# VH-VL binders against DnaJ homolog subfamily C member 27-A (dnajc27-a), part 36

Target 1, 260 residues: DnaJ homolog subfamily C member 27-A (dnajc27-a), of Xenopus laevis (African clawed frog) (q7zyf1)
Amino acid sequence: ALRIKVISMGNAEVGKSCIIKRYCEKRFVPKYQATIGIDYGVTKVHIKDREIKVNIFDMAGHPFFYEVRNEFYKDTQGVILVYDVGHKETFESLDGWLAEMKQELGPQGNIDNIVFAVCANKIDSTKHRSVDESEGRLWSESKGFLYFETSAQSGEGINEMFQAFYSAIVDLCDNGGKRPVSAINIGFTKEQADSIRRIRNCKDSWDMLGVKPGATRDEVNKAYRKLAVLLHPDKCMAPGSEDAFKAVVNARTALLKNIK
Below, E stands for the ipSAE of ESMFold2; O stands for the ipSAE of OpenDDE; V2 stands for 0.75 times the mean of E and O plus 0.25 times the DockQ between their complexes.

## First folded at step 20 (VH-VL; framework fv_faricimab_arm2)

Design y65 (from y64 with heavy chain S56D; at its last read DockQ between E and O 0.90; V2 from the best seeds 0.84)
Fold by OpenDDE, fold request of step 22:
Structure y65 (fold): chain C 260 residues (1-260), chain A 121 residues (1-121), chain B 108 residues (1-108)
Amino acid sequence: as target 1 above (260 residues)
Amino acid sequence: QVQLVQSGAEVKKPGASVKVSCKASGYSFTNYWMNWVRQAPGQGLEWMGWIYPGEDETNYAQKFQGRVTMTRDTSISTAYMELSRLRSDDTAVYYCAKLIAVAGTWYFDLWGQGTMVTVSS
Amino acid sequence: SYVLTQPPSVSVAPGQTARITCGGNNIGSRSVHWYQQKPGQAPVLVVYKDSYRPKGIPERFSGSNSGNTATLTISRVEAGDEADYYCQVWDRKSDHYVFGGGTKLTVL
């Protein structure tokens, strides 16, 4: 039987353990070692008519467990990367988590050959959502990661996530431990993604269009046309592209009203 | 012993270039980001950029774009920072610093002893 | 660009508690790190991720971060604590590392 190693990553209290526990109910034999901040589980699952033995390591997100976590990154084939949609800082920390893994594995660690499932967790929360789905999806997909909205409380999205996650790992294994080429096909370009991110974070209409304050009508229109082509709904399938396009349209309109 | 050892003090004329070295020991040089931070006399710390030695990837602060070049020699675990078109206001102590990622954040856990660069006519 | 603001100086008597603040917009949502720099020396990490201490750093050093202000607290201040202290964050938007202006702690 195929054996796979999976780990969880993310800030404390984002619900990593809850997601895993929710899925593992009646599936896993859990063994939690609180002293080292690792919850270990073993189970057998059936994916694509094959039996897979899964070792899952749920890692604590606290800094003081860093020296423990660094021993578990090796030989990892899948990562469940979790953030809380109600706490933007948990999403913003995801790059740091990836960096932790990278520095532990080193250049030879082949992070590109690891399957990542990003879980936007706690979607059931009545609290204010701080991270939009489009933002999470754009970030994840731009890196070639799988993206899922999940609720450990309700169970929403959890089974779907694990099924897709394990399927992707199986494909990885079948491809000799290399990421399948099919997984590399991102439906949008880096330029598109970067533009969307920039537009989303820009409050100034001049900056949004990439022109200097006091630009001429022609300059504004030229900049607009460039972005319009880049972000056109027919050409851009990137998450958040529609909103970005609308923002650009509005920015142009606003600027032209004030330019003689 | 885990340490960063930098090259000695430099005196340069305006318009010249300076290249500072930083030799790492006691850890895997290729696995961690090496950063450069400078400090003008009596002033605060200013981040200049980083290099990831294992992949030769760099990121420079906008202020230094076009003037700074960060390189590495992995065979001797040494990072280099070259600053060109020197001006008097480039007079500073230049530090190399190791960056570490822990639990979703980055900080500098190891510093070189610093290299004084003086730019004078 | 993201800006961190520190008071230029703080003075305390030996045995007292020093508090050094670092202000920034929504800094509470960021991880703040603190460095000590003595004259003629390189900076040394004293607090990371808001409130954690590296090995070898005395328990007298602590940190907190909420709202728009991070604080480094040094209890039972000693003469040897006289130094410049810098807060630092990572700015995701610019992908830059940002330092505060530094605070000179004087032990009276």
Scores: ipSAE 0.909, ipTM 0.969, lowest interface PAE 0.4, mean pLDDT 94
Fold by ESMFold2, look of step 20:
Structure y65 (fold): chain C 260 residues (1-260), chain A 121 residues (1-121), chain B 108 residues (1-108)
Amino acid sequence: as target 1 above (260 residues)
Amino acid sequence: QVQLVQSGAEVKKPGASVKVSCKASGYSFTNYWMNWVRQAPGQGLEWMGWIYPGEDETNYAQKFQGRVTMTRDTSISTAYMELSRLRSDDTAVYYCAKLIAVAGTWYFDLWGQGTMVTVSS
Amino acid sequence: SYVLTQPPSVSVAPGQTARITCGGNNIGSRSVHWYQQKPGQAPVLVVYKDSYRPKGIPERFSGSNSGNTATLTISRVEAGDEADYYCQVWDRKSDHYVFGGGTKLTVL
C-alpha cells in the first residue's frame, strides 16, 4: 500500500476544512485538537486500481498557528491550496503561502516535485466574484499547479479535484518522486502569462500597450503588433488570452482616435 | 541570539564602489530572504533588492539595476551588497533586513544596525 | 508603480490617541506592515499583517486595513512613542517592496 502525506494551505476562513470534510465524510479520524490549529486524519482511497493510504494535515491559516504549522511541511507529496473567490486578499496571499512552505523546507526541499491542487472556493454565492476564473487558473497553471472551481457547501468540483490530485500524486510516486512530463505541459510561456496578467490590471490604454502618453501612431502600432503576435489565439493557449487580445485591440483603437 | 551585524561606516568618492557586509547568527541563513534597504539623511526607507542565500537567486529594484550586486557566503552566514558608480545622492544608511513569510504574507522581522556610506568629493 | 501615501507628521498630547494613515489603491486587499524608527536607530516591527502585534509590543499599538486606507493606532501615547512610522506592502505586480514616505509622530 502506497502511503502519502497531504497538507492544506490558505488563509483562515477560506473553507479548507469544509472541502476536506465533504470529501472524507466520517472516515476522517482527527488526532489533534482543533484549538492547536492542526487536524490530522488517515483515509484510504482507491485510485487507478491502487489502494492509497493518505495522511491528511488540515492546517489552520491564522498567523497565531505558524509555530505549529512549521513542523508539518517536510515530506509532503501533495498540497491543497485554497482561496475564496469572493475575497481577493485570500488570492493575493497565495504567493506568501508558497513562500512560508519554501522557507520551512529550505533550499533542499524540492518544492517543484510536490503536487499542488489550487481550489478556487465559493464560500458565499450571494456575492460577486472578486477573482475571475481565468485569473485564478492563469496563476495556478503558470506554476504547473492543478486548478479547480469548488464549493464546499454544494460539493461542486470536490470529487473531481481529489481524483485528479491523487492521480497526479500516484504519477509522481511512479516517477521516482519527480513530476512526469505529462504533468508539466501547460501550452503557454511565462512571457505570455505575464503579459495577460499585466493587461488585466492596466489602468488605461497607454499603460496597456506599454507606451508613454504622447507616443506617435507608429509607436502605438508597433507596440500593438508585438502584443497581438504574442497573444494571438492560435499561438497562446493561456487562460484569459482571448479577453486580453480583445482589450489590446480596443486600446489601440482608442489611442489612434486621440492622435489624429 | 538572533541578530544581523553589519560592517562599519564607509567614506567614498564619486565613481567608486562600496561593499557592505551583513553577518547573520541564530537562525538558518539559507532558508530566509535577505533584503537591503537604504535611508538617505532625513528621508524615508527605500527598498533596494533581495537575495535568497540558499540559491543563486536575486531580485533588484529597477532603480538599482546595473549598479547593485547582492551576494552571499553561506559558510560564514554573511550577505553582501555592492553598489558601484557611486554618486553623492547614494549617501545613506544601508540596512540589511531578514524577511519572514507567515500566513500568506511576509515582512521584515529583523534589521541590522545600519552602515553609513558617505559619498563626497 | 504602487504608491503608499502617509501624512508627513502627526502631533498628539501625552495620554491621547494617535492615528497614522497609509493610503493606497485597494490597500485593503493587501497585507500592511508597520515599522517604528526612533532617532539614530534601525526600524522595529510594531504591527504585521494589518492588525497583529509581534511579541514585546505593547497592546496600545493596533492596526486596521480596509478599502483604500490602513491605519496604525497608538492609544495612551507616551513620550517614548515619538518616532517615525512607516507602512509597507509587497507589490505582486512588480515583485517589489514598497514603503510609505513615513510619518513623524510628535508627542507635545
Scores: ipSAE 0.733, ipTM 0.880, lowest interface PAE 0.9, mean pLDDT 88
ESMFold2 (binder alone), look of step 20: mean pLDDT 93; pTM 0.932
OpenDDE, look of step 20: ipSAE 0.890; ipTM 0.964
ESMFold2, look of step 21: ipSAE 0.729; ipTM 0.878
ESMFold2 (binder alone), look of step 21: mean pLDDT 93; pTM 0.936
OpenDDE, look of step 21: ipSAE 0.890; ipTM 0.965
ESMFold2, fold request of step 22: ipSAE 0.700, 0.726, 0.697; ipTM 0.869, 0.874, 0.859
ESMFold2 (binder alone), fold request of step 22: mean pLDDT 93, 93, 93; pTM 0.928, 0.929, 0.931
OpenDDE, fold request of step 22: ipSAE 0.908, 0.908; ipTM 0.969, 0.969
ESMFold2, last read: ipSAE 0.704, 0.700, 0.728; ipTM 0.871, 0.861, 0.875
ESMFold2 (binder alone), last read: mean pLDDT 93, 93, 93; pTM 0.930, 0.928, 0.931
OpenDDE, last read: ipSAE 0.909, 0.909, 0.907; ipTM 0.969, 0.969, 0.968

Design y66 (from y64 with heavy chain G54D; at its last look DockQ between E and O 0.86; V2 from the best seeds 0.79)
Fold by ESMFold2, look of step 20:
Structure y66 (fold): chain C 260 residues (1-260), chain A 121 residues (1-121), chain B 108 residues (1-108)
Amino acid sequence: as target 1 above (260 residues)
Amino acid sequence: QVQLVQSGAEVKKPGASVKVSCKASGYSFTNYWMNWVRQAPGQGLEWMGWIYPDESETNYAQKFQGRVTMTRDTSISTAYMELSRLRSDDTAVYYCAKLIAVAGTWYFDLWGQGTMVTVSS
Amino acid sequence: SYVLTQPPSVSVAPGQTARITCGGNNIGSRSVHWYQQKPGQAPVLVVYKDSYRPKGIPERFSGSNSGNTATLTISRVEAGDEADYYCQVWDRKSDHYVFGGGTKLTVL
């Protein structure tokens, strides 16, 4: 019987515990008191015709519990990384959470051989969404992480997330604790991802194409062609690439309308 | 005792280079980014860049690209910052500072005592 | 690159409350850290992630961050609080660390 260790990560109040409780229902057997900032439990699941014994550490995200969290990073096969789509700062913190784990695992740790499932969680369905799906998905998939839209309130997406999450962990274990080559190939480059993020954050057509105001028609067209090749749907499978490509086309059209 | 101990003060001529050392003790040197921050006399703090000692990966502020080199020797837990083609406005106290990641953010939790570098002709 | 703006100086009587501001575009979406620097000394962290205190920093130091302004608050100020104070953020776009210009706190 295969035994795996899973932890939760993310800012306080993003719904980590609600996601875990909703999925586990009655299968979660708590072993620790919540007063130490860690809710440890054991559950069993059936994945790919195998019975899997899962040790789950639901870790409090408050800075007060940093020194407690440090003791639980080692020998982890999977991480449930959660942010609240209604609060952009919880998304902006994800890189810092990865860094906390990396610094505590040390040189011997290999974070690339850990399965991450990123949960874009909808804690408050009445609030306007602050992080759109393509932005969250791009961040996740550019790092080789799984991405799911979840709702702590309705339970939507949670079962799908755990099924894919555990399946990826089983694949990792069957590959000697290393990610399979197919799981490493994400279908786009860092340059493509960076360009999409930059274009999403641009406010004017000059900045979007990366040219100075007053650029000539030739300069606009050269900048456009480079971006068009980089972001073309046949060469770029990144989340948001189609919207970015359309934005670049529109920016070129807007600029050339006023240039002789 | 957890500390960062820097090399002593230096006086340099314009056009020369300087190499400041920062020895870490009391923590795992390779687990944390090491940063360099300078402060000209009577002025504020200016971030110069970092090195990640485990992988020797670096990131430099644009202002110092091409003039700064950050290195380390993990066997003696020591980071180095070398600044070349010195100018009089490089006169400053140079600090090393340990970066720590906690709960989704980064900050400098430990600072060296500073190394005064004076550039004069 | 991202810019942080601080007032050059703030003066407060002993026992009263000092408020030191750090302005930045949408700074409320970022984590703000605060450092105290006394003459001839290295900076010392006094508040991190907007409002948390490291070990050994008294409860009279506190912070807040919303909108375009982060604020370091020192209640019941003492003569020993006289120092320069710097705010700092990480700029995700450039992956650089940015400091404010500093604020000299004078306790009269």
Scores: ipSAE 0.642, ipTM 0.834, lowest interface PAE 1.4, mean pLDDT 87
Fold by OpenDDE, look of step 20:
Structure y66 (fold): chain C 260 residues (1-260), chain A 121 residues (1-121), chain B 108 residues (1-108)
Amino acid sequence: as target 1 above (260 residues)
Amino acid sequence: QVQLVQSGAEVKKPGASVKVSCKASGYSFTNYWMNWVRQAPGQGLEWMGWIYPDESETNYAQKFQGRVTMTRDTSISTAYMELSRLRSDDTAVYYCAKLIAVAGTWYFDLWGQGTMVTVSS
Amino acid sequence: SYVLTQPPSVSVAPGQTARITCGGNNIGSRSVHWYQQKPGQAPVLVVYKDSYRPKGIPERFSGSNSGNTATLTISRVEAGDEADYYCQVWDRKSDHYVFGGGTKLTVL
């Protein structure tokens, strides 16, 4: 039987443990080491008519347990990366979590050979969503990660996530531990992604178009045309592209009204 | 012992270049980002940029773009920072600092002793 | 660019509690780190991720972060605590590390 190692990553209270528990219920033999902040479990799953033994290490997100976590990154084949859609800081911390993993794996470790499933968790609390789905998808897909909307509370998206997650790991293993090339085919360019991110995080209309304050009408129009081509709905399949395009149109309009 | 040891003080003329070295010991050099931070006399800390030794990836503060070059020699666990077109206002103590990622955040957990660079006509 | 604001100086008597503030827009949603720098020495990390202490740092040092203000608290201040203190964050937008202007703590 194929044996795989999976870890969970993310801030405290984002629901990592809840996601795992929700899925494993009767299948998970928890060996919680409360003292070290890691919940270890083994489960058997059937993927593509194959039995897979999964070792799951549910890691605490608290900094206190860093000295323990750092020993568990090695030989990892799959990562469940979790944030809370109602707390933007948890999403913003994902890059730091990746960095932690990277520094602990060292130069011999290749993150590219690990399957990542990003869980935008706690979608049941929609009244206070602070991270849009498009933002989460853009971030995840740009890195070649799987993306899922999940609710550990309701169970929504959990089974789908794990099925896709384990399937991808099996494929990885079947491919000699290398990420399949098909997983690298992102439907959008880095430039498109960067533009969308910039537009989302811009301070003003000048910043949105990438022009200096006080730019001429011609400069504004030139910048707009460039972005319009890049983000046009017919040409850009990146998550959030439509909203970004609309924002750019509005920004141009606003600026031109004020430029003689 | 985990430490960063920097090269000695430098005196340069305006328009010249300076290259400061930072040798790491006691930890895996290639696993962590190396940063450079400077401090003018009587002033605060100013971040200049970072380099990831293993991949040779760099990120410079906008203020120093075009003038600063960060490099590394992994064989001797040494990072370098070169600043060109020196001006009087570049007079400062330059620090190398190790960056560590923990639980989704980054901070500087190890610093070199600093290198004084004086730019004077 | 993201800006961190610190008072230029804070004075406290020995045995009292010093509080050094670091202001920033919605800084409570960011992780704040604190460094101590004594004259002629390199900075030393004293608090990371708002409220955690590195090994070797006395329990007298603590941190909090909420709203628009992060605070470094030094209880039972000693003469040896006299130093400059800097807050620091990472700015995602610019991908820069940002330091506050520093606060000189004087022990009276």
Scores: ipSAE 0.878, ipTM 0.957, lowest interface PAE 0.4, mean pLDDT 92
ESMFold2 (binder alone), look of step 20: mean pLDDT 92; pTM 0.932

Design y67 (from y64 with light chain D95E; at its last look DockQ between E and O 0.81; V2 from the best seeds 0.81)
Fold by OpenDDE, look of step 20:
Structure y67 (fold): chain C 260 residues (1-260), chain A 121 residues (1-121), chain B 108 residues (1-108)
Amino acid sequence: as target 1 above (260 residues)
Amino acid sequence: QVQLVQSGAEVKKPGASVKVSCKASGYSFTNYWMNWVRQAPGQGLEWMGWIYPGESETNYAQKFQGRVTMTRDTSISTAYMELSRLRSDDTAVYYCAKLIAVAGTWYFDLWGQGTMVTVSS
Amino acid sequence: SYVLTQPPSVSVAPGQTARITCGGNNIGSRSVHWYQQKPGQAPVLVVYKDSYRPKGIPERFSGSNSGNTATLTISRVEAGDEADYYCQVWDRKSEHYVFGGGTKLTVL
């Protein structure tokens, strides 16, 4: 039977453990060592008519456990990366989590050969959503990660996530531990992604179009045309592209009204 | 012992270039981002950029774009920072600093002793 | 650019508690780190991720972060604590590490 190693990553309280528990109900033999901040479990799953033995290391997100956590990154084949959609800081911390993994594995650790499933968790929360789905998808897909909306509480999206996640790991293993080339085909360019991110985080209409305050009508129009081509709905499949395009249109309109 | 040891003080003329070295020991040099931070006399700390020695990837602060070059020699665990077109306002102590990522955050857990660079006509 | 604001100086008597503030827009949603710098020396990390202490740092050093203000607290201040203290964050928008202006702590 194929044996795989999976770890969880993300801030404390984002629901990593809950996601794992929800999926592994009755299948997971928890050996939680609270003292070390790692919950270890083994489960058997059936993927593509194959039995897979999965070792799951649920790692605490607390900095206190870094010295223990850092030893468990080795030989990882899959990562469940979790953030809370109601807390933007947890999403913003994902890059730092990746960095932690990178520094522990080193340059030879080849993170590119690891399957990542990003879980936008707690979608059931009645609280204000602070991270849009499009933002999460754009970030994840830009890196070649799988993306899922999940609720550990309701169970929504959990089975789908794990099924896709394990399937991808099996494919990786069958491919000699290398990520299939098909998984690398992103439907959008880095430039498109960067533009969308910039537009989303812009301060004003000038910044949105990438022109200096006080720019001429011609400069505004030129900038608009460039972005319009880049983000056009017919050409851009990037998450959030439609909203970004609309924002650019509105920004242009607003600026032109004020430019004599 | 985990430490960063920098090269000695430099005196340069305006328009010249300076190259400061930082030798790492006691940890895996290639696994951690090396940063450069400078401090003008009596002033605060200013981040200049980072290099990831394992891949030679760099990221420079906007202020120094086009003037700063960060490099590394992995065989001797040494990072280099070169600043060109020096001006009087570049007079500062330059620090190399190791960056560590922990639980989704980055901070500088190890610093070199600093290198004083004086730019004077 | 994201800006961190620190008072230029704080004075405290030995044995008392010093509080050094770092102000920033919604800084409570960011991770704040603190460095101590003594004259003629390199900075030393004293608090990371708002409230955690590196190994070797005395328990007298603590940190908090909420709203628009992060605070470094030094209890039972000693003469040896006299130094400049800097707060630091990562700014995702500008992709810069940002330092506060520094606070000189004087032990009276």
Scores: ipSAE 0.884, ipTM 0.960, lowest interface PAE 0.4, mean pLDDT 93
Fold by ESMFold2, look of step 20:
Parts: sequence; structure tokens; C-alpha cells
Structure y67 (fold): chain C 260 residues (1-260), chain A 121 residues (1-121), chain B 108 residues (1-108)
Amino acid sequence: as target 1 above (260 residues)
Amino acid sequence: QVQLVQSGAEVKKPGASVKVSCKASGYSFTNYWMNWVRQAPGQGLEWMGWIYPGESETNYAQKFQGRVTMTRDTSISTAYMELSRLRSDDTAVYYCAKLIAVAGTWYFDLWGQGTMVTVSS
Amino acid sequence: SYVLTQPPSVSVAPGQTARITCGGNNIGSRSVHWYQQKPGQAPVLVVYKDSYRPKGIPERFSGSNSGNTATLTISRVEAGDEADYYCQVWDRKSEHYVFGGGTKLTVL
């Protein structure tokens, strides 16, 4: 039987424990370590007609538990990385969580050979969403991470997430613990993803096209054509590319009305 | 004993280069990003860039692109910042600062003593 | 580029409360860190992640962050608190660390 180590990561109160608990329910046999900010359990799952024994470390996200948490990053095959779609600060923290793990593993840790499942979790279904699905998916997929919309409250998306997560971990183990980054087909480049992120947050048509106020008609059209080719749906499969392309078209139209 | 110790003050002519060193001790040098921050006399703090010593990966502030080079020697746990084509407005105290990542954010938890670089004709 | 705005100075009598603000567009969605710098010295971290205190920093130092304003609060100000104070964030879009312009706290 294949044995794997999984940890949870993310800010306090984003629903990490609820996600794990809803999937595992009575199948999770916890060992007592809750007083140190780590809840440890072992469960068995059947994936690809294999029995997999999973060691799960549900790690508290509060800064106070950093000194304990840092001892549990080593030899990890999978990470459940969680944010709350209703609190944008928990999404903005994801890069910092990756940095904590990289810091603690060090340069020898090979973080690129770890399977990440990003859970865009809806803790409270009555709370307004502050992080769009395309934004979260773009961040996740640009890093080669799996992305899932989950609800700890209703349980929606959780079984699908764990199924894909464990399947990817089994593939990792079958490939000698390595995930070849060049074999991942994400369908877009870093340049395309960066452009979409920038365009999403622009409100000024001049800035959106990357031209100075007072630019000529030719300069506007040249900047437009460069972005249009980069973001064209036939060439760019990134989440949010269609909205970005539409925004660029509208920005060009708005600017040209003011230029003779 | 956990500390960052920088090289001594330097006086340079315009157009020259300066290379400031920062020796780390008491922690795992290759695990943490090293940052460089400068402060002109009477002015605020200005971030210049970072290096990840474990992989020699760098990120430079746009203002310094093309003039700054950050390197390291892992055998002696030392980071370096070189600023070229010096101008009088590069006169400043240059600090190295260790970055730590904790719980979804990161900040500078340890600073070197600073190195005064004076650029004058 | 993301901009942090601080008042250039704040004056307070000993024993009173100083409040130093750090303004930024939607700064409440970011983690804000605060550094104290005394004359001739390197900066020292006094608050991280908006409101957490490093070991060795007195509990009279506190912080908050919401909306467009983060605030460093120093209760029962002492003469030794006279220093420059800088707020700092990471800006994901530019991939830059950004400091505020600094606030000189004067204890009268």
C-alpha cells in the first residue's frame, strides 16, 4: 500500500479543517496533537484501484503556531492550500504561504515536485464573494496548481477536489517523486497571465493599453494590436482572457474618440 | 550571534561602482531572501531588490534595473550588492535585511548595521 | 506603482498616545508592517501583519488596518519612542516592497 503525506496551508479561519473533516468524516482516525496547532490523522482511500494510506497534517494558520508548523513541511507529497473567497486578504496571502514553505524546505526541498490543490472556499454562503473565480484560477493554474471551488458549509466540490488531488499525488509517486513542469499543459504563458492580471485592475484606458496620455492614434493602435494578438482566444487559454480582450477593445475605442 | 555584518564605509567618484558585502551568521543563509534597502541623508527607506541565496534568483526594483547586481557566496554566507554608474544622488546608507515569511506574509526581521556610501567629485 | 502615504511628523507629550497613519488604496486587504528607526541606527520591526508584535516589543505598541488606512498606535509614549516610523507592504502587481515616506515622532 502506498503511503503519502498531506498538509493543509492557509490563513486561520478559511475552512481548512472543515474541508478535511467533511471528506474524511468517520474514516479519519486522529492522533492526539491538537494542543500544538497540528491535528494529525491517518485515513485510507481507494484511488485508481489502489489502496492509499494518507497521513494528513491539518496545520493551524495563525502566526503564533509558526514555530510548530515549520517542523512539518519536510517530505510532503501534497498540499491543500485554502483561501476564503469572501476575504480578499486570505487570497493575497497565498504567495506568502508558498514563501513560508519554500523558506522552511530550503533550496534542496524541491517544492516544484509537490502537488498543490488550491481551494477557493466559501465559508459562509451568505457572505459576498470578493475574489472572482477567474482571478483565483488564473493565480493557481499559472503556477501549475490544481484549482477547485469548494464549500465547507455545503460540502460541494470537496470530493472532486480530493479525487483529483490524490490522483495527481499517485502520478507523482509513480514518477519517482517528480512532476516534470515542462509536461504540464496550462494553455498559456506567464506573459499572457501577467497581462490579464494587469488589465483586470486598470481603470484608465491609457494605462490599460500601456501608452502615455497624449499618445497619437498610431501609438494607440500599435499598443492595441500587440495586446490583442497576445490575448486572442485562439492563442490564450488563460482564465479571464476573454474579459481582458474585451476590455482592451473598449479601451482602444474610448481613446480613439478623443484623438483626431 | 544571529546577525548581519556589512562592509565598511566607502567614498566613490561619480561614474564608479561600489560593492557592499553583508555577512550572515547564526542562521541558514540559503533558506531566506536577502534584501537591500538604502536611505539617502534625511530621507526615507528605499527598497532596491532581493536575492534568494539558495538559487541566486534575484528581483530588482525597476528604478535600479540595469545598474544593480546582487550576488552571493554561499561558502562564506555573504551577500553582495553592486551599484554601477554612481551619481551624487546615490549617496546613502545601504542596508541588507533578512526577509522572513510567516503565515501568509513576509517582512524584514533582521537588518545589517548599514554601509555609508558617499559619491562626490 | 503602489504608494503609501504617511504624515511627515507627529508630536505627543510623554505618557500620551501617538497614532501614526499609513494611507494606501485598499491597504486593508494587504499585510502592513511597521519599523522604528532611531537616529544613526538600522530599522527595527515593531509590528507585523497589521497587529502582531515581535518578541521583545512592549504591548503598548499596537496596530490596526482597515479600508484605506493602517495605524500604528503607541500608548503611554516614552522619550525613548522618539524615532522615525515606516510602514511597509508587499505589492504583488509590481513585485516590489514598498515603504511609506516615514513619520518622525517627537516626544515633547
Scores: ipSAE 0.732, ipTM 0.867, lowest interface PAE 0.9, mean pLDDT 87
ESMFold2 (binder alone), look of step 20: mean pLDDT 93; pTM 0.933

